# VH-VL binders against q9nrl2r1430to1533, part 275

Target 1, 104 residues: q9nrl2r1430to1533
Amino acid sequence: GGVHELSAFEQLVVELVRHDDSWPFLKLVSKIQVPDYYDIIKKPIALNIIREKVNKCEYKLASEFIDDIELMFSNCFEYNPRNTSEAKAGTRLQAFFHIQAQKL
Key: E = the ipSAE of ESMFold2; O = the ipSAE of OpenDDE; V2 = 0.75 times the mean of E and O plus 0.25 times the DockQ between their complexes.

## First folded at step 19 (VH-VL)

Design ff2 (framework fv_erenumab; at its last look DockQ between E and O 0.91; V2 from the best seeds 0.80)
Fold by OpenDDE, look of step 19:
Structure ff2 (fold): chain C 104 residues (1-104), chain A 121 residues (1-121), chain B 110 residues (1-110)
Amino acid sequence: as target 1 above (104 residues)
Amino acid sequence: QVQLVESGGGVVQPGRSLRLSCAASGFTFSSYAMHWVRQAPGKGLEWVAVISYSGKDKYSVDSVKGRFTISRDNSKNTLFLQMNSLRAEDTAVYYCARKPSYSRATFFDPWGQGTTVTVSS
Amino acid sequence: QSVLTQPPSVSAAPGQKVTISCSGSSSNIGNEFVSWYQQLPGTAPKLLIYENNKRPSGIPDRFSGSKSGTSTTLGITGLQTGDEADYYCATWDDSLDAYVFGGGTKLTVL
């Protein structure tokens, strides 16, 4: 049910945040730090935003939750070259997510 | 060779204006966000301003807001800093610096040799 | 005064090892990559370390960087007279929404 799914989403977010490769994704990118980021990325998202959505029960379906997580990774790969630390971290974290998401 | 060369520094009185330039070469200038960093005599480094690769987005430290304007001409591979209403505390060597376009990058490379701005009555 | 705190000076003899500390907070070093810069007398800063512990091309391996918690450390082994310079740590500060530098450390080679 909804309560169990909510708990599962919450737990998965916790695991993602605690992962060593979560650092590119913990918060939204600063406009000053990366002034062209939002010219490229039109739907910015981060783990803190996803966590808030989980806490507010905004995800009614697991697919919605998964879509946001995938969007987060998609944004990373769209903006960062593959040889960057950000992209490499994203690749590893996404692989971890895909394994965990099978439990949803 | 990647190179940045600042110019336009000088001695001016308080309230006057000065325009700095930074000529870039050896890389695709229009692909990089560019920064100004300054260093007061005998002091440390202070971030001043940033401009996106296209010039569309500009930001600066609070102490220079409303007085300094960063800009660029990508067709000429040149970065600018328009400094108005100069104050004594603006006295510094001004460096232009390149920053890589990564989501969490926090370093500058390379730096120009700097140009000296002295504001005194 | 600086957001990042460095010792004002360090010194050692040629051939020895020195470390330069840089302490910050969770809003900067705690969550962001750190870079180090060398500034030889009368010259512009030069990138020495980026992303906490990576060396740009041309920087010898006797320069190293490490990060733990809200602090970072620059290590210099086999100290040479040419290493006498000012060294600055730098990173992004989330609370200030700005790039920040340490106060700088003057390294004297005895």
Scores: ipSAE 0.839, ipTM 0.938, lowest interface PAE 0.5, mean pLDDT 96
Fold by ESMFold2, look of step 19:
Structure ff2 (fold): chain C 104 residues (1-104), chain A 121 residues (1-121), chain B 110 residues (1-110)
Amino acid sequence: as target 1 above (104 residues)
Amino acid sequence: QVQLVESGGGVVQPGRSLRLSCAASGFTFSSYAMHWVRQAPGKGLEWVAVISYSGKDKYSVDSVKGRFTISRDNSKNTLFLQMNSLRAEDTAVYYCARKPSYSRATFFDPWGQGTTVTVSS
Amino acid sequence: QSVLTQPPSVSAAPGQKVTISCSGSSSNIGNEFVSWYQQLPGTAPKLLIYENNKRPSGIPDRFSGSKSGTSTTLGITGLQTGDEADYYCATWDDSLDAYVFGGGTKLTVL
């Protein structure tokens, strides 16, 4: 909804970016680095894109913001096997996000 | 055991073409993106090209763009590099290499033994 | 010159330890996993270290990797004459949209 919610979204995104386990999620996966990624992941999203959407006031509901962040984690678990460093980082960052999101 | 074997190298004059092949065995070839990496004599390693596991997406370094085409035939477990308009600076050992299929993999394992391309007048 | 900087050569006696540095930037080493390769004379490169500090099976534990900021280091202890090789760091570079290799370091075991 309003200006107060946008500040909360920004604070949450900043906390996610600063977290040690943010490294797989900072930007979209490169098509050249991982040419098969976009055959499997059809709704790509990353923290830099979410932060841009917050800055442009594109989230009208908290649920829209939460949905993008949960999509980010879902993409990670869909593409990366569970034993990879990416999936393990995703699990830990998602747990951190769930704690922070309860305060929205 | 996992194995990659390149072939098709040779000595050619500038402006000519060569087609390199890489035969894969010991793994599910169609599940992996594949790469070419080259090494000029006495020099370091240079990444050249990548192809997606399906063959749909292909990318190459700017210095070979428009001249080299990476391709694959998954039914024959074979990777190719078509090299047109060859130049002296393309002289190198060409390696095929496999990369893991997860989002932040940045390493190559295994490498083939390489095939030598010499471009000289 | 490579965007990843390695010393051209290092040397040490058998049984000693060496480190090989590799310096990059935030567009590569700073935000991406690093790998290291050994190239013995007349052979193809071989993976030594992946994901900054992990060893594939068959690589002895006297080879180690570390990363701090935009720099990475390969450590080799208990040097053997069979370790004489060229060593390359490698990573992804986001600004170039390419995989990049360091210029290589020649290890001489005196």
Scores: ipSAE 0.685, ipTM 0.875, lowest interface PAE 1.0, mean pLDDT 92
ESMFold2 (binder alone), look of step 19: mean pLDDT 94; pTM 0.952

Design ff3 (framework fv_erenumab; at its last look DockQ between E and O 0.92; V2 from the best seeds 0.81)
Fold by OpenDDE, look of step 19:
Structure ff3 (fold): chain C 104 residues (1-104), chain A 121 residues (1-121), chain B 110 residues (1-110)
Amino acid sequence: as target 1 above (104 residues)
Amino acid sequence: QVQLVESGGGVVQPGRSLRLSCAASGFTFSSYAMHWVRQAPGKGLEWVAVISYKGSDKYSVDSVKGRFTISRDNSKNTLFLQMNSLRAEDTAVYYCARKPSYQRATFFDPWGQGTTVTVSS
Amino acid sequence: QSVLTQPPSVSAAPGQKVTISCSGSSSNIGNEFVSWYQQLPGTAPKLLIYENNKRPSGIPDRFSGSKSGTSTTLGITGLQTGDEADYYCATWDDSLDAYVFGGGTKLTVL
């Protein structure tokens, strides 16, 4: 628990960020760039936000951390059509995450 | 066929107002964010403004803030640009353009043929 | 003055290959997809390349796009007289919170 879980979360976030398919998820979507986004996505989240939460020890349970990551992917699939580069990247990154998350 | 047709351009004196329109057809207009881009004579392209698909969110480049207002009427498939307090530097061809509705689609397709606005004393 | 930097002009003979560069920074090309537009004389811009290297329907494979770091390049092979036009790169700039264009490149077919 505790420190060990925190380290595991940190490492997993690092691996997600470094992944080639992380580009849709690195930071929150700009309201000006995509003015439609926040009309559809009500709980926006990104890897930089998740990283901050990890650093601040806001995740008390692994399930909470996993929930935020899954929310991030859910948002991507909700807003982006399946045939888009974003959705495809999300699909691959989520698969990677699911494999890594088994180690938690 | 997806099509955008601008209108409303003309010659006006500085300080006057002009309202541009862009008629959309061939696609579900209300599903797309729409943009205005302008091109001064002999110059490059400059992004001007964007409006969300519902019209609830509007943004514009700093040089036109407080003077230009983008709007839309989805029931009429029409985009608007209200231009007040026009300046000589606003002289340009004004294009309406469609933005695809996914997250990192940072491109415009299609463009209208443009409408010319000339501001001169 | 443009956020994205293009050469003002390029030229080549019919049948040859030309490349048009577009240089930016980490706040735009470095982090965003790039698009290219062709503007024939007296006409509106037309989408040529999107997402760095994808061609819309109707754009021949003579046109190609590539991106590396904070720069992108438009390639045109088998140059035709009808390719004489202005070409613009474009993307989003995170620092400016705005869509940005290159200054444009005039392609002359000799």
Scores: ipSAE 0.863, ipTM 0.945, lowest interface PAE 0.5, mean pLDDT 96
Fold by ESMFold2, look of step 19:
Structure ff3 (fold): chain C 104 residues (1-104), chain A 121 residues (1-121), chain B 110 residues (1-110)
Amino acid sequence: as target 1 above (104 residues)
Amino acid sequence: QVQLVESGGGVVQPGRSLRLSCAASGFTFSSYAMHWVRQAPGKGLEWVAVISYKGSDKYSVDSVKGRFTISRDNSKNTLFLQMNSLRAEDTAVYYCARKPSYQRATFFDPWGQGTTVTVSS
Amino acid sequence: QSVLTQPPSVSAAPGQKVTISCSGSSSNIGNEFVSWYQQLPGTAPKLLIYENNKRPSGIPDRFSGSKSGTSTTLGITGLQTGDEADYYCATWDDSLDAYVFGGGTKLTVL
């Protein structure tokens, strides 16, 4: 969409980054730190990449933006066992996202 | 009992090659990325290399890149380190180590007992 | 020079407590989980602490870990002569794209 939607996308990404549970999602996973990640996760995405896509107006619809955010959480739950700190952070941040997404 | 046992160390001259092995038991070896860590005599620990659980992705520190190759045989529960063009500074105890397979794991458990490589004239 | 800075040695009497510090930067301790290892004389390292302050099964609760900013601390209470060892902090470093270890701290129990 328009300029108002892009401002809303930016504000939502800022709120996600500020959340205490954003730490697993800020940057793409290092191939050396986690060598199996990119064999398992076909569509890697992170908050810094999503923010760049907002800044470059790459989202035409709110649904496209929401899909990237949900993909980010889906990747987390697919790769990380359920009882890891990463998966627990993902659950809490996703719940926060659902509340904030009502502003879209 | 979860166990890692290294072998293949020895005394070799500079420029020679050596192949280390690490035998794993007591866990599903093919579910874990595996690592080599070394310790020069009287010195601290240095991370050397990692291999993905299927063996498709391999990475090593710059000081050994092009000379050392990490590999694995999941059917034999064995990790390898092929060390070519050995230098005096490669003299160390070499440990294999397991790391959990999740995004921010930054620890090793267990470690093997180590195998000694001495590169000397 | 070690990326993570530890004091080279610490000492205390049996039954006392000691802390071992480990200082890093925003590229490592500031952004990543820290682990601690005990290396008894002539043996391999053994995991003591992971994810800053968690103990694996079999590690007694007199071993503790903490992290603040770019620094982490290993605490050992009720010192025993069997605790005499080298202790290493470790983490991931984003800038080096590698796992890094502190230089080690030799604990002497007198």
Scores: ipSAE 0.673, ipTM 0.882, lowest interface PAE 1.1, mean pLDDT 92
ESMFold2 (binder alone), look of step 19: mean pLDDT 92; pTM 0.930

Design ff4 (framework fv_erenumab; at its last fold request DockQ between E and O 0.90; V2 from the best seeds 0.79)
Fold by OpenDDE, fold request of step 20:
Parts: sequence; structure tokens; C-alpha cells
Structure ff4 (fold): chain C 104 residues (1-104), chain A 121 residues (1-121), chain B 110 residues (1-110)
Amino acid sequence: as target 1 above (104 residues)
Amino acid sequence: QVQLVESGGGVVQPGRSLRLSCAASGFTFSSYAMHWVRQAPGKGLEWVAVISYSGKDKYSVDSVKGRFTISRDNSKNTLFLQMNSLRAEDTAVYYCARKPSYQRATFFDPWGQGTTVTVSS
Amino acid sequence: QSVLTQPPSVSAAPGQKVTISCSGSSSNIGNEFVSWYQQLPGTAPKLLIYENNKRPSGIPDRFSGSKSGTSTTLGITGLQTGDEADYYCATWDDSLDAYVFGGGTKLTVL
């Protein structure tokens, strides 16, 4: 691959990944670990997938990027009860994202 | 009073089959993925198999693939483990265990009392 | 032989504190929540600690869990004779795509 400047999307993904509350979102859920997951979540997504899409320049609009991130959080909240560590982490990370997304 | 009660264990010769059952009560059985975990005599715990809440998705440890089949009947709140082509190394206490229904719930609670399977010639 | 490594045995007198270590790798303990189970002689495992350091209802606070890097530790203070049991750590292993346990630690109360 070639060298390019870090885009706003790339930077934001990096920041999300490095966040302490990113652990539920770093990669797709294992089907063996959580065999129920994909029965409930129909559009699974994770930060590594989003990162790949960013790297492939699949996001033409900021809204598209934001939509995927929001989907990621939505999935988390749909599958995980509110009192779980996952949901709590998601809540915090989403708040962080919303602040950072204002820069887009 | 969440409870799991295993049954169906016994003594069999190698190559034979057994079907274990796990009766669940005190919770919405159909909402939880269920697991089988076994423990050979004097040994540690070994994960065996998992089944999704609906029974649609099943996975097992490599050592039992093709021989063991996990299944469930949600209408009867029962988990099953069909064990075919049993081997001596399958000798163990078999526990059914519930997995909490959230993403990184990498633990089991509760466990059944276990049922003993002995495979010997 | 177990994916997670525990000392085979530990011992202490009543009232003392003991720690049981469980070591893994980045593909398991490093990335996943760890649980601990107590198995009293002749009984089924019982959840003791989940999500590294949380206690289920009914588990006294003299039981504690901690995690650092690729290792976890179970702490038991105020050791009682009734604590004599086998203790297992457990977690998910991303590389094996399986649930994994430690080899177990036999705790003897002297």
C-alpha cells in the first residue's frame, strides 16, 4: 500500500480503539463464544471492520462513517442489558465518539 | 432458584453411546446458551460443547466432534448431549452449565451437579 | 497441558491469606474476562469470581479476584477449613476459539 495522510476518520477510529472502553467493539463477536449473537444482531460490525472500510475509502460521507459507528453501538445496546459492563462501556465510548464526531 | 440437573450417565463399553440430559428450572431456559463441561477423574475441567438459545447453532471441542452432539428442547427446558463412539478418554463427570446472556459473559453459572460417564472395557 | 497455568496446590492455616495465580496469554486472559470457580470435594464447580473481580451474590468478600496483563489472581483471606477445595480459573481463548480452564489448584487448609 501507499502512504497517505491520516484522515479524520482514521484518526477517530484510532482514538476509539485506544479508548479504555473499546474492548466490546474491537472485533466481531465469535460465534462460538456467543452463539446467540447473530440470531439477534443482523448487521454485525466492529471497529476493525470500520477501520478496514476507512482504509479502503468506502466512506464517501461522514454520515456513512457515523452511521456505522452508531450501528456498532446500537448492536451493543441491543444485545447487552443496560447493567452489563459492555453496555456501560458502550455508553461511555459512544459519548466520547459523539464529542469527537463533532470535529468531522 | 436456578437449577440444572444432569442425568443419563452410566458405565458403557468403548464404542457405545449414551445420551445425557440436563433439566433446567428457575429461569427462562430458552433465553440462554447452554454448555457441557466435563471433568475426568482427578483431572481439571474441560469445555465440551455449546448450543445457542434457539438450538440453531452448535459447537464443540475438537476431541468430540463427529461423536458428540449437543441439542436442546426448549419446550421441555432440557439440554442434551448425545455421545456416540465413546472412548475411554471420555470418562468424566459431565456438567451442564448456563452462560449468561451478554456479550463477554465468559463464565458459567450455575452448574449442574454432574452426571458420571464411565467408558471402560 | 492446560491453556491456563495454575499452581497444582497451595496451603495455609486457618485465618491466613492465600493467593492462587493463573497465567495465560494475550489471546485469553489478556483480552477476556476471567472467572474463578470453587469446587468443593465431591461437588460441582461453583462460580466464585466473574469479570476478573466481581463476586456473585452469596460469595463473601474474603474472596477476591484481580487481573494484570495476561495473569489473574484469586485471593482468599480469613481462610476457613471449608475453603479446602479445588479452584479453577477460566476464560475465553480467541486463538483457540474455545472456552479454556486452568489446570486447577488444590487448596489445603492446614
Scores: ipSAE 0.878, ipTM 0.953, lowest interface PAE 0.5, mean pLDDT 96
Fold by ESMFold2, look of step 19:
Structure ff4 (fold): chain C 104 residues (1-104), chain A 121 residues (1-121), chain B 110 residues (1-110)
Amino acid sequence: as target 1 above (104 residues)
Amino acid sequence: QVQLVESGGGVVQPGRSLRLSCAASGFTFSSYAMHWVRQAPGKGLEWVAVISYSGKDKYSVDSVKGRFTISRDNSKNTLFLQMNSLRAEDTAVYYCARKPSYQRATFFDPWGQGTTVTVSS
Amino acid sequence: QSVLTQPPSVSAAPGQKVTISCSGSSSNIGNEFVSWYQQLPGTAPKLLIYENNKRPSGIPDRFSGSKSGTSTTLGITGLQTGDEADYYCATWDDSLDAYVFGGGTKLTVL
């Protein structure tokens, strides 16, 4: 809630999008590109969706926002083997997120 | 060793049907989405179709939609392409190909040797 | 409807360096990983480069890949007569929701 909290969520999402390791997370996974993705991942989420939820004021608590970001990383690690470029990018971006999220 | 072997090609008249097979070995077939890619004589490569690990989800390029059906039998490590209502423009070498199991993969490895389909009257 | 544009042919002498370009758009090369394939005469395509610039095991380091903006290039140094082949770039296209290949480039070594 509040204008300061929404600005903080938006600022954090912008920093995540600008990070070099954001490329696996910018948009929802295509069903044709990855036909089994939605058979495995039941709660899909991506940075563009999270940003829209911030813009629409759909997060009432910081914990709800943090949960969506952590779900995004959890999906990545569940679907992608740890030795893949996606999983490695996820590990680095998640570490960056944890540093930035300390200020929420 | 990891291997893909296509079969079932031949010479056929327009309007007829063919069923292609691709036998897989040397890897866990049921862990991979599988693809068909074709190459018309003297032309480049064209992606045709994909099927999910389980066989539940299937997608194909618009030019073959409604005529070609991709399928698989995971118990026999075999990929199929049922080609109905064949046309002259379907004349090509047909390759099966494996894509890695991760979300942003855009490459195919390995490819089969190909099987030739010729549609002529 | 080739979304990815390659020169139809390129040639160079043995021992020289050659580059093969592949031009696309923001809906494909600009936002997706690129792969390259070698097709020797009468054979199936073989993966040469994946994820823009990575070589699978068994591909010598005289083959290289790079990407800038909406374009990608395949580099071949120390050119050998055995490198005569067709070369294809490939990627995913978000607008078509499909995998796309370049039209191919025939490399002649002489």
Scores: ipSAE 0.714, ipTM 0.890, lowest interface PAE 0.9, mean pLDDT 92
ESMFold2 (binder alone), look of step 19: mean pLDDT 91; pTM 0.925
OpenDDE, look of step 19: ipSAE 0.868; ipTM 0.948
ESMFold2, fold request of step 20: ipSAE 0.635, 0.593, 0.585; ipTM 0.870, 0.851, 0.861
ESMFold2 (binder alone), fold request of step 20: mean pLDDT 92, 92, 91; pTM 0.928, 0.930, 0.919
OpenDDE, fold request of step 20: ipSAE 0.877, 0.876; ipTM 0.952, 0.952

Design ff5 (framework fv_erenumab; at its last look DockQ between E and O 0.91; V2 from the best seeds 0.79)
Fold by OpenDDE, look of step 19:
Structure ff5 (fold): chain C 104 residues (1-104), chain A 121 residues (1-121), chain B 110 residues (1-110)
Amino acid sequence: as target 1 above (104 residues)
Amino acid sequence: QVQLVESGGGVVQPGRSLRLSCAASGFTFSSYAMHWVRQAPGKGLEWVAVISYSGKDKYSVDSVKGRFTISRDNSKNTLFLQMNSLRAEDTAVYYCARKPSYQRATYFDPWGQGTTVTVSS
Amino acid sequence: QSVLTQPPSVSAAPGQKVTISCSGSSSNIGEEFVSWYQQLPGTAPKLLIYENNKRPSGIPDRFSGSKSGTSTTLGITGLQTGDEADYYCATWDDSLDAYVFGGGTKLTVL
């Protein structure tokens, strides 16, 4: 993508990371901490991975960037029941993301 | 009522083997990762091992690697800990414990009553 | 030499308030939810607090948990003789890739 788009992706990732509800998404889940996670989630992703992809200019389209972010939330909702802190945090963070993404 | 009941503890000499069991009831056993935690006499709690709900993934603390094996039989709602090459430092009450099935649920509930393992010459 | 540090003992009279501290690091308490367990003499540990400050069903509101930075605190108000027990904090440690416990605190009711 263009320089401006790259900057926008970087800024959005920074905002997501700084959000109070980012804690379920900052890094990949430990296999020992949650031994069944990767049996269920086949495409694991986290904000640190997305940030790295942004830094490496791996996103050629905004849609690709958005897809990864949505995948991150999808994974959260797939693994965590709705009444969990993780799912609730994900819901709020996703809403925030959707608002910010409209500016892209 | 959710319940865990350990068994299989006893007194053994160093180098011997022992197999612990944990019988689960009152919940869908096959839906939960299960853990073993031990407590040496007069000491604190030490995490020992974890097994995924399906039994496919197993992990343990370094001090027991190669000697202890965690396993489960979901058809019998039973968790196991095979302990080989037992050492004096393995002497402890061994608890089985359930871990809730969401991402950052880093706690155990409930715990069994424990079974005592004593390794001595 | 526990990863999480607790005072070895605390004491207070019935009716008073006590606090039990648990200090860790950025790789555990700093990033993860903390739980607390009560272990009455001769019994198994019982979950007291989970996710820093939540009480399981059946745990009275005299028990509370709080977290700040790399430390957590268990509070017990209206201390009762039946509260005399060992208390353990616990969490996940990313650097060790393991579940970790505090050394435990013996609470004596005077």
Scores: ipSAE 0.864, ipTM 0.946, lowest interface PAE 0.5, mean pLDDT 96
Fold by ESMFold2, look of step 19:
Structure ff5 (fold): chain C 104 residues (1-104), chain A 121 residues (1-121), chain B 110 residues (1-110)
Amino acid sequence: as target 1 above (104 residues)
Amino acid sequence: QVQLVESGGGVVQPGRSLRLSCAASGFTFSSYAMHWVRQAPGKGLEWVAVISYSGKDKYSVDSVKGRFTISRDNSKNTLFLQMNSLRAEDTAVYYCARKPSYQRATYFDPWGQGTTVTVSS
Amino acid sequence: QSVLTQPPSVSAAPGQKVTISCSGSSSNIGEEFVSWYQQLPGTAPKLLIYENNKRPSGIPDRFSGSKSGTSTTLGITGLQTGDEADYYCATWDDSLDAYVFGGGTKLTVL
């Protein structure tokens, strides 16, 4: 667990943030820019929030960390139609995540 | 096909009110956030207000906040702008515009033809 | 005046190429998609370019868009007299929490 697992979560989040397809996921969606977002997405989350939770040791289990990252992608696919740049970026970044998560 | 048609413009004295409407057709109106954008004579474009697809959330620029109220009636496919306490600087062509609802959409398509509001003494 | 800076006017002869620049900042063009609009005299704006460089259906490929850093450019090749219009760039500005437009560029085809 402990130090090794937290270091692995941080390393994975850093690699997600550095990926070219991270742009839809870096921060929470603006309510003024997209006023309907929070009527549809009830559990919003973004990479900056996940990284903060890792830094504060708020994940007790690896499954909780993985669930937040999968929630992030699920929100993207729920809100954004399949033909959007956002959904395409989500598909590619999720595939990258699954490859990197095998190292956990 | 997809069409937006504004109405309700006119010439009014400062301090008076007008209500603009925008009739939508050719798309599922209740699936889109809707916007007002204005253009003063011989000037550029200025974003004015947005309303969510349900009508629940509304936002406007500071210069009109407290004076203008955006609203919608989804059963009639109609967008509204209630303009109170009109000032000379509100003189403009007012356009309604549709924006796609996905996360990073920052473009407007289509636009209505516009309705002219002139505020003069 | 405008958050996004465009030249007030440009001109070129029929058949030539012109570019129209639009300069912003890291809080708008630097992190957000850009769109471009054509406004023919006496008409409403019409979408030319979205997501920096994409054309909606019905817009000929002689209209193009690009973005680099905090700047964006509209390119028009094969100029026609019917292209004489005002052109606006637009995007979201995260620091202002608002959609912003450039001041507009008047294209004259001489």
Scores: ipSAE 0.643, ipTM 0.870, lowest interface PAE 1.1, mean pLDDT 92
ESMFold2 (binder alone), look of step 19: mean pLDDT 92; pTM 0.935

